VHH binders against RCC1 domain-containing protein 1 (RCCD1). Designs and how they scored, part 12

Target 1, 376 residues: RCC1 domain-containing protein 1 (RCCD1), of Homo sapiens (Human) (a6ned2)
Amino acid sequence: MAEERPGAWFGFGFCGFGQELGSGRGRQVHSPSPLRAGVDICRVSASWSYTAFVTRGGRLELSGSASGAAGRCKDAWASEGLLAVLRAGPGPEALLQVWAAESALRGEPLWAQNVVPEAEGEDDPAGEAQAGRLPLLPCARAYVSPRAPFYRPLAPELRARQLELGAEHALLLDAAGQVFSWGGGRHGQLGHGTLEAELEPRLLEALQGLVMAEVAAGGWHSVCVSETGDIYIWGWNESGQLALPTRNLAEDGETVAREATELNEDGSQVKRTGGAEDGAPAPFIAVQPFPALLDLPMGSDAVKASCGSRHTAVVTRTGELYTWGWGKYGQLGHEDTTSLDRPRRVEYFVDKQLQVKAVTCGPWNTYVYAVEKGKS

## First folded at step 23 (VHH)

Design bb5 (from n20 with H107Q)
Fold by ESMFold2 at other seeds, look of step 24:
Structure bb5 (fold): chain B 376 residues (1-376), chain A 122 residues (1-122)
Amino acid sequence: as target 1 above (376 residues)
Amino acid sequence: EVQLVESGGGLVQPGGSLRLSCAASGFTFDSYAMSWVRQAPGKGLEWIGRIYTGGSTSYNPSLKSLVTISRDNSKNTLYLQMNSLRAEDTATYYCARWDLSEYYGDQPMDVWGQGTTVTVSS
């Protein structure tokens, strides 16, 4: 018999406030480093300056600009200004608490409310079924927002399964695998082909007929992954976070140029840049307001995605991790601070014979759960 | 281009006061929240506080009695007033822009200044 120790968490990217990201002692960790060995962590939620760790036993610990610990925690969700915590009570109801991040877990929360537990008849027979995690509440009829009012109702007919918040927008995945978006849209992050804001959840019609398994929201970009492993991505691309050509890659030694904007057939905005010496423009995509299909190298199928402020991470069915986008804090995990507008495999996990099972990004960092390969 | 430039640092005696300034350019200053952070020699970053577009503030509780953050939108300038300075307040002080969103409001800082050094010594 083998002992229980199938996997570990790893971190890389920004840690300038002392967030635990392996053994980082400066502002950044450029290559994955193991963290919290021997601790059974079931949730990592990271903000820019602090990270919340929740164990299966219900212990919450904060690392970075916020510190502290609490027990009986079912879930936590970190944003830079506030921390949401879901705690088990002595009875059947759970307690949702919202804390100011700078004083989290000390004194009184900003707001608290008892929430209804999951109903018995809503169980998925396929095992533990990942019921919604924060910011989606366990009842799936509301979510927590980092901006008051903190409790935001959802229409029950949406049948929400997952909800993710970006800087200006929300993505919702329903029980049928359909995707809705709302909020600000000025970087195309809503995926409706326009830059207009939406006050209410709006179905992404471009994805109808497809069954999505996961959504992820970055600062101003959006990702979803289908059950068959296809990646759809849209929104802002200034830093290459969509894996589409950026200004830096489009520039080939040019000096200065006026930007020019045009639309291609799929509604994306194409900009050009060049210099007086050459005058020839080099195309790049600043905004993609309509879902674009993204192919990974070698045709790999995706199963998980997570987004930071300006980067994207994807886990494949075979346990590989790909990252792209802004990398100047080392959050891409390639042993450098290079930004990328194309997917690149994080070789550390392959070299260590690890299979990546989960990824969660903070704004400028990346946390990864990986397990040892079986017999090799 | 977007720029933040801190000034006003220098040598000060314990118990003294300083006001740091941060001049902003290249963006619509009054549409953004702003913050101050510091880094003592050999230490990690320490958040000081932030000021929102409407003028409300939020501070690191351990520094709240020491500092006051203000802004002058007509001059595109952020200020940090520090009083009753101690040797442990010796640090490089940075101002940073915070991408405040009207929808969900809580975004990480994306632009930093180069910093201004404050030395408190007797």
Scores: ipSAE 0.375, ipTM 0.713, lowest interface PAE 2.7, mean pLDDT 82
Fold by ESMFold2, look of step 23:
Structure bb5 (fold): chain B 376 residues (1-376), chain A 122 residues (1-122)
Amino acid sequence: as target 1 above (376 residues)
Amino acid sequence: EVQLVESGGGLVQPGGSLRLSCAASGFTFDSYAMSWVRQAPGKGLEWIGRIYTGGSTSYNPSLKSLVTISRDNSKNTLYLQMNSLRAEDTATYYCARWDLSEYYGDQPMDVWGQGTTVTVSS
C-alpha cells in the first residue's frame, strides 16, 4: 500500500531461445535491459533455455524454450529438465508439482503432492512462519530435487532457512547462520578442504564463529555472505568465477603478480604460468576447496549473492551490483563478452541512478531487481 | 582444443530426408550428453533433442515424430536423421555438448559447433 519507489526487473546474458531479457533479438544481451513493464514480478527462476516469472498476484509465466502460464502460483523453481511449482490449493494447503520442462504446465505433472506451508507452534523458535523459497519447501523440513525422488526430507534439527542447489551440490543455511553442504565435491565446491562427496549435510567448519546471511550455489562453485557483509567463496575457478587468478587471464597479464613460490593458508595450491611483471610465472588458482575471503574493489559490504554456471553476482549494502567470471554471453552486464577473474561493478545501474535490491542468475544469464535511488 | 563440426547440410526437396553429422574432438565424447539445436532465418534457437551417454533420448515434443538422434561413440560422432522434410525445417543446425550430472542438474551447453545449413525448397 505505501510503496514509495516501484521497482523493475532487468535481464542480461544468454537469451538465444527467446527468453525475455529485453527488446533485443539475438542470442545474447550485453547490458541490462528492462523486463515487463507494469508487471509486479516477485520471483524469477531461470535455467539455460527458459525462465519462470511469478507475479504477486500468483500468475506463473514461462519464457524461452518452454512456454505457458498458470494461476494460483506461490513459487516456482526452474532447472533445464524440470520445473517445480508450488500452487495454492482450494484450502490453506499448497500443492507441490514437478513438471518435465518441455511440457511444463500442459497435461499432467510428473509428480504432485500436497504440502503444509508451516505449522504454527511446532519446533519454531517464536511460532512464526518461516516461509521458504523453492527448492526449500515452506515446511523447512524438505526440499525439491530436480531428480527423483523429487521430495527429499531434511532433518528438523537443521532448522533450514535457505537452500540452494548447484549442478552437483547443495548449500543449506540454517536459522543460526551456519552453512552445510553436501553432494558432489570433485571441484572443491563443498568447502571441506577435500574433493570427497558428502551424502549428508556436513557443517562447514571453516566458517564456525561467523554468522552467514546468504548462500548461493553455481555450477561447481559456492558463495556465502556473512551478516557483516563479508564474502566467502570456494570451488571451481577455471573461468574466474571465484574472483581468484585464473590460468587464462593470468596468461594474458590480467592477474596481479605474486611471489614466485607460495602456498595458500587455506590449503589450496597456487599454480604458475607465464605473463608476470618480472618474467616470473604468474600464479593462478584452479580449485579452491576451502572458503576464501573476497574483498570487493571499493571495500563495499555484500548483502546478497547469486551464481550461474560459471559466473557470480553480488549486491552491496548500498545497492551496487558486482559481477565476475565467465562472460562470453554478456551475463556480466558490462556491454562486452569479456570474462573476469576480479569483481567489476555493473555501471548501468549507477549511471541510471538505480539501487539494486536482488539478483538471480541463470546458468548463462543474470536477472536483477532495482529501484530508483532517492535524491541526496 | 574442444571442437564440434557439423556436416551434411544442403538443398533438399520437400518430403525428402537428410542425415546430419557432428564430429567431436578434444574431449572424451563418451562422457557427455549431446544435443541438436536449430535456428531458422530470423527466429530464435529451437531445441530439437538430446541424447545421453547411455543412448536414451529426449525430444522437443513438436519435432519428436520427424527426427532421430543417435551417436557412435567409437567414431566420436553425433547424428541427426530428419525425414519428411518441410519448408519450415529450413534452418542452420547446430550440435552442442553438455556435462551430465547425477546429482541435481545438467550443466548448460558450453560448446557449440559452427552449424550446417539445411534448405528445404522445391
Scores: ipSAE 0.419, ipTM 0.744, lowest interface PAE 2.6, mean pLDDT 83

## First folded at step 24 (VHH)

Design cc3 (from bb5 with M109F)
Fold by ESMFold2, fold request of step 25:
Structure cc3 (fold): chain B 376 residues (1-376), chain A 122 residues (1-122)
Amino acid sequence: as target 1 above (376 residues)
Amino acid sequence: EVQLVESGGGLVQPGGSLRLSCAASGFTFDSYAMSWVRQAPGKGLEWIGRIYTGGSTSYNPSLKSLVTISRDNSKNTLYLQMNSLRAEDTATYYCARWDLSEYYGDQPFDVWGQGTTVTVSS
């Protein structure tokens, strides 16, 4: 067995507080830039003003508006006001800590609790891949919330594998590949065809019969990726984050006529601006309350997704990275600050002969792990 | 039409005091939390503090003893009082608007001012 793990993390987008996004002094990075060499990072969790890095050796480091380091860290999850940290304890249990972001890792945490360190898949002797990253706890019986109460129980029958939090909602992927959502729904981000909130996890019936492999939650939008590589996306589209036509990115016309709100065949809202050059109304989608199938250019299959506040990133089976949505801080990685309502491949990785293996978005930035191509 | 305009910057001596103002327009000021941030020349942004709609505040611990944030909702104005100023407080100071969420996280700043420059030197 050869030791070949040549890879690096890259960053782009907003870095105005000095958070690590590669080199540069300004408030933003428009092209992927390698992070500092020699750090064996296995988890990146980014908030708007700071980023948490966890190394394979168990070191947690903060960069940006928060600074500090801690050892024996298994996982970390950053929100703008709070940092959650999972640390090894003296016994078999892990220690979950919640820190105020202003004073993270200094003094005492706001809250701490011992939690069971093992994943829910103990009844599967096959040695499954890692399941249950924060906010999902390793036992898969609870998750950490950035709002008290910080410990949120989950019904054991859900058999959670992944859980992601947006600004107002949660997505849960179970062991069978089913997706549940709950929380605020006012932008259609729950995917149930209504804008009503859901207090408890509710199955996305529109996805039944499909096996999902990944979920991602943005500010007010949601994404999942099936095991066969199909992308389903729903929620708010004001910034083009669903890769559906949006009014904010429509080309200017001579006169903007009356907007009209109507529903698509699938129940999504459409706002139409009349007076286009050809005289036909151009359909725009402000809210998509049901999962919509999204095709990448050339029919590429997706395997991973991540969302920022108003942008979306996906990784394909062949190691390409596509981004879309709000791009004014360069978080789309296209050497500009252009926003998009269509998927666009980040050419940097193709040009450098790199395969993208992971992506993690902060609200206004993007972190990417990529390795050298050597298997194509 | 949403606008934040900072004022009150200028040259001050070390040890001096200065009060910055941020005039808000184009939105319902009373409905938003507000923040001050600063950027020293050649450095990154540094968060100073936040004031909520009810008047409670949260501060960067390293600055907490030196600054006070207040607001006057009748004038749509945010204030930053700074005392015992040092050369390292030389920076451009910005006010910013927060869109608070009740569910899972505060939203990033969505509106920024143009900034006002404070220079602390002899």
Scores: ipSAE 0.241, ipTM 0.646, lowest interface PAE 4.1, mean pLDDT 82
Fold by ESMFold2 at other seeds, look of step 24:
Structure cc3 (fold): chain B 376 residues (1-376), chain A 122 residues (1-122)
Amino acid sequence: as target 1 above (376 residues)
Amino acid sequence: EVQLVESGGGLVQPGGSLRLSCAASGFTFDSYAMSWVRQAPGKGLEWIGRIYTGGSTSYNPSLKSLVTISRDNSKNTLYLQMNSLRAEDTATYYCARWDLSEYYGDQPFDVWGQGTTVTVSS
């Protein structure tokens, strides 16, 4: 009588507040665990202590330090202090609500505003691209911030397609595949070669001539993926979240070859050859303020990326998942708590004959949508 | 070395009061928001509340009438005052640091202490 489902969501990493993951009793899950069968989840948005799930039927469910449910939800975006919810009303306009996370969905929101639906006259492909997810609003003329003012207008000439918020910065992907950044830059996360903050969107000139298809923002690092599957990454690397040499591995004494990544501004390669005489250590990279090209093993092409506070996850065109960075809560999905400064495939999905289709990271955890291989 | 050290736990009778302390070192304490979190035996973590650099607080609504969070920036110390303690308040209590952001503030704690255990029993 049960009907087979083609795909499922999996979670791993920190779940100490009771987020829906397999162990229930521990603070973390080290290997992907299926969330639940039969639920048609279309959006996962995770914070440190809670996760928001939105179903295709419009149900919002919270799990972890915040709990509860609501209907008529088109989208949700979770931050540790605030939950943003886009609700459908009986009328044509949507309602954007901002809730205090500790009391979300109970009583009155902190703030609410009616927002117009996607604009008429979507004659160009940018109109479909403008229908991104929160924090970008459906009209693509504004985004929601977890700090007042909650409604943040965007210049219409930006033609935003995707917008992602890190802890201190924003990344915007426009309809032409250009990337803009703004906000705090003290860890190089803006990608302009300086540590200066930017109050307004600033084009990443280092990516000119390339067409980007995805952006992701972490705590203090940034990722984008080109239309041809190349990964560009920049910002803070104290935990290996850029897949560049960290302090721990740089001290093994064989790595001067990594300085070549700082030399080739247009090169597509990271050179990792050579060794140090006498075992003398090569420099490590604490901050990368310009986009660096990152190669996955076997030259795999990337199609999607997501970032947590100090880790990075990438989905390949063939449905593999790679993770790297800080792993102390098991958020890398390798059955351990080891941190990595290089991409590593999450073998669980390969072993289960699953093809990964989407990934979204909370600060210390990772959620993944995967389908059985050979389906879709 | 960035460090948080909780103290002040112990055995308390139901209805009693207790004040916990969290001593911070190795960072600029008054630049960070701070939180208290607890974990009862065999249970998940439960958020208690947060105090911002300016002294304003936000609490778990179910605990708001039972607890008070304060900070003394001159001593680099965070406090949790608990009153009218019940058996269900038996837990290990942890303090945690948040990197205060003027931008978006989605900042998980990356440093917590070893915890101090409170047992409420007769």
Scores: ipSAE 0.434, ipTM 0.749, lowest interface PAE 2.5, mean pLDDT 82
Fold by ESMFold2, fold request of step 25:
Structure cc3 (fold): chain B 376 residues (1-376), chain A 122 residues (1-122)
Amino acid sequence: as target 1 above (376 residues)
Amino acid sequence: EVQLVESGGGLVQPGGSLRLSCAASGFTFDSYAMSWVRQAPGKGLEWIGRIYTGGSTSYNPSLKSLVTISRDNSKNTLYLQMNSLRAEDTATYYCARWDLSEYYGDQPFDVWGQGTTVTVSS
C-alpha cells in the first residue's frame, strides 16, 4: 500500500489480458486493489484489453494485451483498436500520434500531426488526480477519433471544455455548461427523445437552463452532472447502467421469451417480461432517450462521473464512490459479480477511510484515485 | 438466444495441426467481426486474431505464422486453423463476437463462448 503518498490509484473489474488491476492473475478482481505504489500517475485511460498510464514525469506505460512505454507524453487515450498519444514536440506545438493498439509505441504510428498547445493551469492540472483532456485536443478546436479521419474539427463557436466518446456517440460540454451530443442514437444515447443519429453536434434542449460541470459517455449511455450535483442519465439500460428498473439481472438463466413494449409519458420505453417472481409482468425501462434525473442514496451530491460499456460510476462531494450496472467482471467493486439497477456505494473506500477524488472506467473495469482522510 | 459454441479441441501431438470451429446462432453472423482468444493454464488471456465482415484478418504478431482464421457465413461458423503446434499452445480457446461501430468504438466480447480445450502433448 502507498500510505506515504497523499493518494493512490485503485482498480477493479476485468483484467483477463493481464491489465494491472490487482495482486491476482485471474480474469477479474471484485474489490478495489491498490496500483503501482509510489508512481505518480496523472492519467489512466482503459480499453477492454489494455490500459494506458501516464505519469506526471511524462512516461506512458501500457498494461495488458498491449505493452510498451514512451517518454515526453502529455496525455493518452485508449480505445481497443487505437491508442492516441499527445507528446511534447520539438517546437512550440505538441505532437498528436495515433497508434494501432497491437503495435502501439513500436515502429511507426499510423498517423501523426502537430497540434496547437493550450495554456496549462487553467483547469488546475497540477492538483488534479487525473490530467489531460483527450479525446479533446488542447486547442479545444478539434478532437481525436479512433476512426479515420483521426483529426475531427469542431466549430469554433462551440467553445468546448470537455468531450467524451462512447462507443457510438460523442458528448461535448461547452464553456457555458451546455451539453451537445452527436453520432449514433440507436439506444437513445443522444438524449434528444429519438433514436435517430445526429451528424453534427446537437444541443440537449432538455437540459436548457441548467449548468453542467461534467459529462461521461459509455458504450450506449450518457451521463452529465450539474454544477449543483444533480445527475442526468440517458440511453441504454439492458444491464441497469441507468439505475432504472431493469429486466432480471440474475445469472440463473431463468427468462421468458415473451415481452411487451410500451412507452412512458416521457417517451422512454417500458418493457415487461412474463414469468416474473409474482406472475405479473415486471416493468422495466430498456431505453431512456431523454435525460432522467437520478438521485443517489442519502441524497448525496455528485461531482464526477465515468462510464464503461455497461456500467456507471459517480464520485460524491464527500468522496464516496457509487457504482451500478453490469457487474459480471467485478467492475462495480462490491466484492461480487452482481449486476445492479440502483446506485450502490463501494464500501472498500469507506472501510479504509479513503476519500475518492477521481474515477475512470474502461469498458469492463474501473480505476479510482483516492486519498487518506479522517485521521484523528 | 445468442450463442457461440466452440468445438474441435482435444489432444494433439507436437508438430500437429488442428482446426477449431465456432458455431454461431441467434444473430446475423454476417454483420459481426469475430475473434479467437486463448488462455493457457496459469496465464492470462491472449488474443489470437480477428476476422472482419469482409474477410480481412488481423493477427497477434507472435502467432501470425501459426494460425489462420476463416469464416463460412453460409454455415454461421468461424474457424481457427492451427499448425506446427507446440506444448505452449496448450490452452482453452474461445471465440467471441465484436459489434462493429461506424462511429468510435467496437463493443468487443459482448458474446463469448464456453471454450474448447486443446492439449499439445505426446
Scores: ipSAE 0.374, ipTM 0.721, lowest interface PAE 2.9, mean pLDDT 82

